# VH-VL binders against Uncharacterized protein 5, part 3

Target 1, 153 residues: Uncharacterized protein 5, of Haliotis asinina (Donkey's ear abalone) (Ass's ear abalone) (p86728)
Amino acid sequence: SNLQCKIAGGGELIPIRTPEYRAWVPLGEVGLNVSDSKVLIFAARSCFGAHILLQNNAEDFKNAVYEIVIGGMKNTRSGIRQCVGCKFDEWVKDKALNCRFFNYFWISWCGDEVWVGHGYRPPHNRILRYKYENQPVINAASVRSESDTYWAL

## First folded at step 13 (VH-VL; from q1 with light chain L96Y)

Design q2
Fold by ESMFold2, fold request of step 16:
Structure q2 (fold): chain C 153 residues (1-153), chain A 118 residues (1-118), chain B 107 residues (1-107)
Amino acid sequence: as target 1 above (153 residues)
Amino acid sequence: QVQLVQPGAEVRKPGASVKVSCKASGYTFTRYYIDWVRQAPGQGLEWMGRIDPSGGSTSYAQKFQGRVTMTADTSTSTVYVELSSLRSEDTAVYYCARDLQEYGFDYWGQGTLVTVSS
Amino acid sequence: DIQMTQSPSSLSASVGDRVTITCQASQDIWNYLNWYQQKPGQAPKILIYGASTLQEGVPSRFSGSGSGTSFTLTISSLEPEDAATYYCQQYDSFPYTFGQGTKVEIK
C-alpha cells in the first residue's frame, strides 16, 4: 500500500557501535523510539552481517520478532526471517555493506508487509518484501552484527 | 522448552539400513534447520548433513552422498536420517541438532547408538 | 572441504590453571567458528559462536578469539566441571567440519 507511515527518529543520527556478535542493542535504550513509527532509515559501516530485529517489545527475542540481515554470509546476501537464527523466509543476493564507509538502508513495516531497501528514500530501491503470516505489532527494534559495525540511526 | 528426542540404540548387521528418528518439540518445527552429526566410539564429531523440514531440501557431506537420506514429517514434527549399506565403521552415536546458522547448534538430541555387527 | 586442526590433542591441568586450546583452519573462514564442549556420556553443548561470543549461560571464564585461520579457546581458571572434550567447528561452507577434539583432564 501507500508508504505514508511515520519515519522513526528526530532527524539527528544516533551513533552506535556493535562489536562482533555482542548482545542485541535495543534502540529504545539509546534513545530511538520506534513504537509510533512504521519506517526505520539508518546507515551502517560494516564488512558483513548487520542484523536488525523488529520486536513486539524490547524484551521479546523469541515470539514476536522479524530478523533482517543485511550483508549476511560474508556480505553476499540479505534476508528476512521470522525468528532469530531460523531459516530465511525471503532473501536476495546483496553486496550491501562496505568496510570503509557508511551505506544507507531502510526498513518498513507499514501496511501488511515488511520491506527492506537501500538508500534513504523509501520506497525507492526496495530489495525485499515479506507478507506477514501472522501480523504482529512492532513497538521496538534492536541491532547486532556479525562483524564490528558502526551504525547511524 | 526446546527438546529433540531420539531412540537410545539400534543394532544392525553389515549391509542393512538404519533409520534414526528425531522428534522435535517446544518450537515451530518447520522454521528451523536440523543437522545430523555422528560420533564413532572414542572419536570426534562428524557432520553428515542438514535438512530443511519444510519442503525436504537437504545438503549432505560428500562422504555420505549416495548412502544417506534425510526426511522430515511435519505432521509429527520428526526428522529422520537413513543410512544404507551399513559397514562396521558406521558404528557411532548419531545426533540430531537444531541449526541456528550464524548462532550455532543450540539444542542437541541425546544421541542414538547405532551398532553394526555380525 | 575445510580441515580444522586442534592443538593439543589432550592436556592435563590443575584447578585454577589457565587453559588454552588452538584451532587452525585450512583456509580463511572469517569469524565463522563455533566451540563446543562435550562431557562423557553427553551430547555436545555450544559454548561460543562467531569465534568470540559466549552462548547464554556459559561461564565468563570461557573466552574465544581469532579470525581468518587461527582461533583460540581460553579457560581463564580451570574448574573441575570443565573436564571435557572441546571441539571447534567451522560453518563458513558445507560440509561443516569439526576439529578432532581436545581432551581436558583435571590432575
Scores: ipSAE 0.664, ipTM 0.880, lowest interface PAE 1.5, mean pLDDT 91
Fold by ESMFold2 at other seeds, look of step 15:
Structure q2 (fold): chain C 153 residues (1-153), chain A 118 residues (1-118), chain B 107 residues (1-107)
Amino acid sequence: as target 1 above (153 residues)
Amino acid sequence: QVQLVQPGAEVRKPGASVKVSCKASGYTFTRYYIDWVRQAPGQGLEWMGRIDPSGGSTSYAQKFQGRVTMTADTSTSTVYVELSSLRSEDTAVYYCARDLQEYGFDYWGQGTLVTVSS
Amino acid sequence: DIQMTQSPSSLSASVGDRVTITCQASQDIWNYLNWYQQKPGQAPKILIYGASTLQEGVPSRFSGSGSGTSFTLTISSLEPEDAATYYCQQYDSFPYTFGQGTKVEIK
C-alpha cells in the first residue's frame, strides 16, 4: 500500500493461538513491535469474538486506548470502544469471521481517526471509523478472543 | 474506585409506584451500561433491563414492559428504575450493576429493599 | 426466555472438600455464561465470565468449564469464606437469566 504511515511487522507472519477468554497476548512479546507503526494488518481464523487492544503501555491491559472487537456477539457485529467492556463508540453489523478459514483485517490509527477494515489493502474495505479529539499515543497491541482463535500477524 | 450507591429501603402500598436511584462514581458514567436486577426475599436473581446512560436508550425484560421505566441523569451520574402498579410480588431487593457486556457485571450497588404492603 | 437450571439446589461440605455445581441451559448459549457468588446480606459478586475465565482478584481455587448447554463451577478446596449462594447467568440473549442458585454451607 501507498499509505502515509508505517505498517507494523512487514516480514514473516507470526502465528498466535488464543484459547477462549485467556489472558491478553502482548504482540511485542511475540516479536511484533507496533510502537513505530500506525497500521496493523492481520488474519484470524475464528468462530467469533476476535479482540485487539491498542495500548499506550505494553504492560497495562486495564487502561486500553481502544478495544476493537471483530465478529463479536456470535460473529454478528464489529466495533470500536475506548475501554475494555464499555459500550461501543462505533459498531456495524458484520459477519467477519470464519471458523474454518483465515480472513484478513486491518486497523489504522494513522491520521485523526481509528479505522477498521476487511482485507489486507488499507484503506480499502473500511467498515468502521472513529474520530478522536486528541491523538492517542499507541505503543503496544495485544490480542484475545471469545472463542479459540488462530492469528497470523 | 468504582461505586454504585443506592438508598437502603423504600416502602409503598399496592398500586403505587417507586423510583429507586443508583449513583455512580469512580468511572466515566456515560461509557458503560447499567443493568437492574431484583431479588425477592429468599429467592434468586431476576434481570429487569439495561440502560445506556448516554441518551437513555433501554432494553426491558418483557415481564416488566409497560410497568418499568429506566432513566439516567448525566449531571449527577445517577440512574433510576421506576416500577409502577406495584403488587406484593414486587417486594424485593433491587440492585443496579455496571454491565461490561461479555465481561459480566463487575460492580453492583448494595441494593434497595422495596417493600409493597397494604 | 432461556431457562438456567442449577444442581444441586443446596449442599453441605467440609473445609478442604472439592465442590462441584452444575448449570444447564435450555438452549445453546455457546460460552456466554457467568458465575456469581452472593453472601447473605450482600450484592452478588462476579467470579467467572465467558464460562471459564476468573475475574481479577478471585482465588484460583475457583474454576469454570463447559460450553453449549452444560456448565460447571468447581471449588477445588472449600474455604470457610466460600459459604454462599452461587448463581450462573446466561448473557447470550435478552432477557438475561439466572439459575435458581446453589447454596453452599460449611458442615
Scores: ipSAE 0.701, ipTM 0.884, lowest interface PAE 1.2, mean pLDDT 91
Fold by ESMFold2, fold request of step 16:
Structure q2 (fold): chain C 153 residues (1-153), chain A 118 residues (1-118), chain B 107 residues (1-107)
Amino acid sequence: as target 1 above (153 residues)
Amino acid sequence: QVQLVQPGAEVRKPGASVKVSCKASGYTFTRYYIDWVRQAPGQGLEWMGRIDPSGGSTSYAQKFQGRVTMTADTSTSTVYVELSSLRSEDTAVYYCARDLQEYGFDYWGQGTLVTVSS
Amino acid sequence: DIQMTQSPSSLSASVGDRVTITCQASQDIWNYLNWYQQKPGQAPKILIYGASTLQEGVPSRFSGSGSGTSFTLTISSLEPEDAATYYCQQYDSFPYTFGQGTKVEIK
C-alpha cells in the first residue's frame, strides 16, 4: 500500500534558539512530540551547522540515533550519519542555510529510509536518502547547532 | 567501553621504518575516522594524518607526505601508521585518536614511544 | 598551514584562582577550535570543542570563548587536579594544528 506518513507538530510553529554548540535541545521539552510521526518539517535561520538528532529514546543521545547535519563545514555540506560525530553515511554539497533568512527543510523516516530535503512539501527537493538496515523506532528528536541558530518547528 | 590499545615502545635505527598499531574496541570500528598525533619529548602535539578505516582513504600532513602510510584492517579492528626513512627527530610518542570531526578527538590511545637512535 | 600561538607558555597559580589561557590563529578559523588537557604520563583529553562547548564529564569551572582568530580557555576556580598542560587545536582545515601548549602549575 501507499502509506501516508504523519507529519509532526501541526499548527503553529514553535520558535527555538540554539546558541553555538550548546547542549541538545529535546523537542519534546518545548512541546513538539515526534512519537507516532514519520516526518518533520521546520525552518532555520543560521550561518552554518544546523544539527537534528532522531532518537529512539529522548534521554539517550548515543544509542539508536541518527544525526542529520544541514549546512555543515561552513555551510558547504549536508549529511546523514548513524551516530553523533561519526563518518557520514550519505552527504552532498549543499549551501542550505542563510544567516539572515529562514529556509525550510524536511526530514522523513517514513518506511525503511531516512530522507532529507529543502522546502516544506516533502518529498519535493530531496537532497539525501539512506536506507538503514534494522532501523530503530524513532520516538524523539533534538536540535543543536554549530552557530547561533533560530528554529521554527 | 571505547578503547584504543597501542604497543608501548619501538626502537629503530635511522633510515629504517616503523609500523605502529592501534587496536580499537567498544564501538563500530568502520563508522569513525582515526587520526595519528605525535609528541616529541618535551614538546607539543603534532597531527600526522587521518584514515577512514572502511575505505582506507587518508589525508596526511604535508610534512610527512611520501614517508607516511596509514592502513586499516577491519577484520581485527586495527589501524596502522608506518613511517619510513626515520630520522632522530622522529623520536616521539605516537598516539592514535578517534576523530569525531566537529566534536573533536574523544578517545586516545596511551601512545607508543618510538625511539630512533644509532 | 594555520599557526596556533598560545600564551602564556607556563603559569603558576593558587587553588581558587581564575586562570586564563589564550590562543591565536594565523587566519580566521571561525569557531573550529578544540581545547585539550594533558596530565603528566597520560594521553591528551578533550575539554572543549567548537570553541565553547564542554565535553561530557568536564567540570563546569572550565569554559571557552572566542571566534575568528582569538580564543580563550578559562578555569574559573583552579583545583589541584587542573595542574596539566593545555593545548588548543584548530580543525578548520588540514593539516590540523595545535598550539605549543600552556603548562599550568599549582603553587
Scores: ipSAE 0.678, ipTM 0.884, lowest interface PAE 1.5, mean pLDDT 91
Fold by ESMFold2, fold request of step 16:
Structure q2 (fold): chain C 153 residues (1-153), chain A 118 residues (1-118), chain B 107 residues (1-107)
Amino acid sequence: as target 1 above (153 residues)
Amino acid sequence: QVQLVQPGAEVRKPGASVKVSCKASGYTFTRYYIDWVRQAPGQGLEWMGRIDPSGGSTSYAQKFQGRVTMTADTSTSTVYVELSSLRSEDTAVYYCARDLQEYGFDYWGQGTLVTVSS
Amino acid sequence: DIQMTQSPSSLSASVGDRVTITCQASQDIWNYLNWYQQKPGQAPKILIYGASTLQEGVPSRFSGSGSGTSFTLTISSLEPEDAATYYCQQYDSFPYTFGQGTKVEIK
């Protein structure tokens, strides 16, 4: 795979807030279009449970989606799963979030795998990789969180 | 449409074992955990354990450790709970439920009444 | 094991009344709390997850609040079909545990 694929955005970082367990916030609705890109770089300030959903379209929460959870289980693990709420297909111990400071993360669906990492320079500091069972078409992303979370995307 | 189908009732004597089935349909069986929850007549809900249907790994409540076994058959999309050394206080409705972890138990079987009596 | 204690154990109320059910956890469970509704002869049905998030298809008269050890389920205007037993359930740690239930009857 080649992680030099197009990065979403290219304008101002978009600040958003997700209170505890509010509905998914489609990134397209806040002005971030991921349909022509393969990499998302973002920052989050959160105590625990930052969730990112990669979707074939913004209305699809059931089919052909990948849910990435950063700092789940009270900020003790991060993981990738193929459906909202199903078993994690890949996970690691990871205390990635901070209640007081923004930390950077990146997600790549470039090539035949999903990668997740820390920082703002993919592919540096990759913590997770998951090879697709069936290669999806990803045209949208959404976010939500288990705790009150500030995002910069 | 997601559905979990269980038999209606089972009757056993004290000291016997019972194995209750839960047949899943309408979703990818191996991608979701299934939990078992029981409810004695007129009483509340009691979690028994959780199974990963793909590999068969389980987590059991300590109260049932040593008496409970959960298994899955991916070819029939069916999970089972087996409870051994039955006592009259094991009389209950036994439910299977699909476990979405932080999103709760979204679909439940209608339950199997297991009656343990001499 | 985390003990979940509900109050009241039962109540009777009129259609249109505001109903409040509380749930206390024996230790901090953050916001890892669900509410279920169970009608006689039926399986439980999830109403609320994450302490406050309404499940899809659940009427907006239901709401949940709380964090830590103290949680509340509210029915803003009781309807006849709301007669049921309500359970809180923690999912912070295994074994998952439920409150003893609150039976709601229509007067």
Scores: ipSAE 0.648, ipTM 0.877, lowest interface PAE 1.5, mean pLDDT 91
Fold by ESMFold2 at other seeds, fold request of step 16:
Structure q2 (fold): chain C 153 residues (1-153), chain A 118 residues (1-118), chain B 107 residues (1-107)
Amino acid sequence: as target 1 above (153 residues)
Amino acid sequence: QVQLVQPGAEVRKPGASVKVSCKASGYTFTRYYIDWVRQAPGQGLEWMGRIDPSGGSTSYAQKFQGRVTMTADTSTSTVYVELSSLRSEDTAVYYCARDLQEYGFDYWGQGTLVTVSS
Amino acid sequence: DIQMTQSPSSLSASVGDRVTITCQASQDIWNYLNWYQQKPGQAPKILIYGASTLQEGVPSRFSGSGSGTSFTLTISSLEPEDAATYYCQQYDSFPYTFGQGTKVEIK
């Protein structure tokens, strides 16, 4: 199906680097506002463990709604969970990342489901889907990583 | 605020069993793993296992397989570890800890001293 | 099981000294290593996860480095409150295992 929700950002991609396991980088602080959007498309170059946090409040990293992990567990799986570090609600085998090259990904919180996929043409190449009861409003997003990671958002 | 509350002490004789509680508060209990770690007097830390409180699934260190049982009660937000066929070597402080996986054990109970006296 | 070996087993240092503790894993654990601090009569407290990342509220005089099999915890300038036992812990695979500990005392 076609996602008919607004995609975050516009025009030029924003480069970000996250060293391994450093503080979350709020995307709003680097000029990417997701508060009026339901879809995020981005690229990452990383050996493993690219993390994206979707948040109700830009300043809250503990009660955030969803953490998406791309290429976790030494680049062997990707997953969705409802809190930082809690158990995954959904995961798949996924060798998603590449140490040398940027790969594209997308995340959608359109409607009552969270979807994650490869590439830059949602909803194509979806790898994860989870339906949450009482899906909260997402106003912010942040990134961090398990290994040194370069992002283009 | 996150808290893990344990009883202070338990005393048992060799051959008995002990069941130590860990009551969680300040977070959604069923969304996080809980691990048990013990420490014999004057010794280091030893991981015993992990429980998923929502469904009760567990992973135990092989050393304890067959003697340890971890359970959870979602109605009281409480995790338990039970160790059977106690020996004097089981004398230790037993900690529960919230397991954030790649983010480590972020909150710990203050521990329960289990003494097995012969 | 992955064996974690710390060096030294104990040390005594003065306030202001640079303190270095090392941890060796028996196999490659990538950066899946945590450091904990434990004071007598207290539960352990996480200091560092992912080999190098300070937990919120941990003083910046603590730092961690390393990957693969060799890891280091450094206290750049020892303070009186840093007297404790320090443990490394791998989380690459079950069972999770800890080093035997390094006791740091103020002389």
Scores: ipSAE 0.598, ipTM 0.864, lowest interface PAE 1.6, mean pLDDT 90

Design q2
Fold by ESMFold2, look of step 15:
Structure q2 (fold): chain C 153 residues (1-153), chain A 118 residues (1-118), chain B 107 residues (1-107)
Amino acid sequence: as target 1 above (153 residues)
Amino acid sequence: QVQLVQPGAEVRKPGASVKVSCKASGYTFTRYYIDWVRQAPGQGLEWMGRIDPSGGSTSYAQKFQGRVTMTADTSTSTVYVELSSLRSEDTAVYYCARDLQEYGFDYWGQGTLVTVSS
Amino acid sequence: DIQMTQSPSSLSASVGDRVTITCQASQDIWNYLNWYQQKPGQAPKILIYGASTLQEGVPSRFSGSGSGTSFTLTISSLEPEDAATYYCQQYDSFPYTFGQGTKVEIK
């Protein structure tokens, strides 16, 4: 029902490294703004546990967030939850990550649902879909990882 | 503010059972796992199990399987642990804790001392 | 079950000393290890999760390192309020297990 949804970013990809279990890295502070965007496309090279937090603002870690975990639990599942560290609201068995190679992913909050998929051509290869009753407006994103992770955003 | 409130103490005789409560407040109760951890006097920490408060799904340490039951009441935001066939070795402080999975146990009750003696 | 062995079981150190506590797992637990601090009469408090990540509000003198089977908690300069018992805990698989604890006392 939506005509188009804007993809965050542009220009040359921004390389980021997140050592295992470091503080959240706000994407706005490395030059990627998700304000007024509805889709994030990125690549990650990681053994396991790539975490993306979608936020109402960069200071919001509790109230208006979605946490997306790609390749959690030793690279065995991916999921969506409405709070940092709470139970997953939706998850799938998923060996999404590779220690040696970048794999592509996308996240969409276009429309009334949150979607997650593999590759760089949303909505193709969607693996997760969830509709939240009180979907917040997303203006910021942050990343963290369970293992040493290289990102291209 | 997140709080987990437990009763201070319970006394039981060997062979009895005890049911310890843990009342949660300050967060959405059904969104987070709760774990139970006990500590005998002067000793270390021992994990007993985890409950999903939504629907009551549980995982127990094998040592307690058959003697332990964890339940949740979503209408009162309360979890319970019940331990049966009590022995003096079960004398311990019983903690409930909010389980953030890969982020650890972030909030703990202050513990319930269960004393098993004649 | 995964056995967690801490060393030493106790130690006594002066304010300002560097304190190192080790934790050995009986099998590879990747980086799925937490450190907790417990003061007498209190519930444990999370210090470090994921082997090396400092919890919000924990002083920067605490740090963690290691992966696989061998892990270290370091207090770079001991303060009087750091007198406590410290526990490592694996969360790689159920049952979650704790080390036996390391009691840190001020001389």
Scores: ipSAE 0.717, ipTM 0.892, lowest interface PAE 1.1, mean pLDDT 91
Fold by ESMFold2 at other seeds, fold request of step 16:
Structure q2 (fold): chain C 153 residues (1-153), chain A 118 residues (1-118), chain B 107 residues (1-107)
Amino acid sequence: as target 1 above (153 residues)
Amino acid sequence: QVQLVQPGAEVRKPGASVKVSCKASGYTFTRYYIDWVRQAPGQGLEWMGRIDPSGGSTSYAQKFQGRVTMTADTSTSTVYVELSSLRSEDTAVYYCARDLQEYGFDYWGQGTLVTVSS
Amino acid sequence: DIQMTQSPSSLSASVGDRVTITCQASQDIWNYLNWYQQKPGQAPKILIYGASTLQEGVPSRFSGSGSGTSFTLTISSLEPEDAATYYCQQYDSFPYTFGQGTKVEIK
């Protein structure tokens, strides 16, 4: 396989809707558990601003987290940061989302780096990577969005 | 726990400069932008600019371009705004605020009253 | 620069009243709008970001709505501690700009 780390979720895709900027939706509460996994593959249909939080535990939304933003700033850039709303540690120009159909994405925290890419075949089409010096163990994930978003995870 | 601490007041004459400090605590200083917002007596809020504390990169409102300088000292977790060629119209409370971008300004200093008078 | 215009400039209402404040942008700002509350002698405090999302710790009687150029802040049942000046702020583009403020007083 191209990526030697375990991919989260092995069953049917889980549909989630996040209205614009409501509370984080913990993926464990909707049946997707990322504990002992290092890769998340998902799809989203959204105009802009799909946010994924990787967490040390499901109750931590601010301390031991990484926030990945797909299609931020009116769907013009994607990035990785170590806290909710802080400066991006790495970002790229990226028109990643579509209002009318689902696009696929993947996130990897395998090893000592966080990677983000398009599609459903990691590590293909990687758009972001960042090496963190003191990477916490990730056991949970949550989602929210800047615009009305449909997810399949 | 997050705090932004500013001095209470500064007094200057027209034509002088003022440098206002904002000391951050309770979070990782270099991870967040800091913005400066001022408020003249009896008036609304006016954004002056933003600084990236880690590298000192800044964005200023055009109105202040050429008169404003924002700096950061990572060793003391302190940002500064300096405004030169002061006029009486620059009399205002100057706030620093932590900028969470799409999440808004979540913590504010209590403000520094800068008074410009002859 | 994007001009933000609030209405009304001031109002007086009784405890328990529904209060609405409107903010108009001079151009489309999508949902990139925040609301702040400022009490006398204090710094502003964020209430709502993204036009409609309550900040953690903000009472549920506050709500926001709107997109594009027209936005509303609503207090469903005014409390004495809600006496303050309220500001909208766009963050669509630099320079960030605020509305001129709406002062809310308790009768």
Scores: ipSAE 0.656, ipTM 0.877, lowest interface PAE 1.6, mean pLDDT 91
Fold by ESMFold2 at other seeds, fold request of step 16:
Structure q2 (fold): chain C 153 residues (1-153), chain A 118 residues (1-118), chain B 107 residues (1-107)
Amino acid sequence: as target 1 above (153 residues)
Amino acid sequence: QVQLVQPGAEVRKPGASVKVSCKASGYTFTRYYIDWVRQAPGQGLEWMGRIDPSGGSTSYAQKFQGRVTMTADTSTSTVYVELSSLRSEDTAVYYCARDLQEYGFDYWGQGTLVTVSS
Amino acid sequence: DIQMTQSPSSLSASVGDRVTITCQASQDIWNYLNWYQQKPGQAPKILIYGASTLQEGVPSRFSGSGSGTSFTLTISSLEPEDAATYYCQQYDSFPYTFGQGTKVEIK
């Protein structure tokens, strides 16, 4: 790949469904361990609001996290923020999601920045970049959504 | 540990201004929006506006445009709402709240009763 | 502005009763709806966000449902501490707006 960091998971995709605004689904609990990885590639089928949380550990939802929102605000914006629900540090206009079809996305925390992009070949189609103040340790990830969402990870 | 602390009460005469403070603690002040919501006696909740404490940018409900000013002091972690040209109908409890956007207003100040009377 | 209409304006119910409060939006707000509880002399507290999701620490007897323009808050078995006024709030667009409130009293 173009990034010099390990991609999470194997070749087989793990299907997950997140109903509207239910509890975060820790990816480790469904068999995807990100603790030794720096890149996550996935697909989602959703009308709006796919949320990914990068965490120092699977039980931390308040501190030492980054929340990535893909297709927020009725599928009009994507962004990165340093806490759950706080103001976005970086955002872009983005109609990223599709109610009927899976679209691919990637997230990288390789190096000193968080990057987000479309597709399955990072760093192609990067749409967001955020440089850390202090480099975090990311050992877990969780997903959640504003609308009924099907994931393949 | 998140806490928003407001003064208990303020009394003003019609035509004056009032500036109500909201001191935040227990979290990184500049990373979260703060909204102001008021409640007149015997009435419901009324959203006044939102401030981004880091840059001071604001959004006000049209009803208050021109009379309301919201500011933030990052050195003291304090947000203010100032309402000018006070009238008796501005008598209300004024709340500040931390705004988590799609996750709602998760912490509220205890409210400041502003009384406008002659 | 998006108008939020609650019903009923007030109700009186006994401990153990099922209580239902409705909220109607003047336009489609998708699921961008919160519910707050305000006890006498206190600030409001968030109960439910995203129309149906309970805030951390909120008892499971509370539930929310609905989308589009019609929403419901349900208390499955009323407790004495549930005496309060309940507000819906849309966050689809500025200005954020609240319903006029529903006062719940214990008989």
Scores: ipSAE 0.654, ipTM 0.877, lowest interface PAE 1.6, mean pLDDT 91

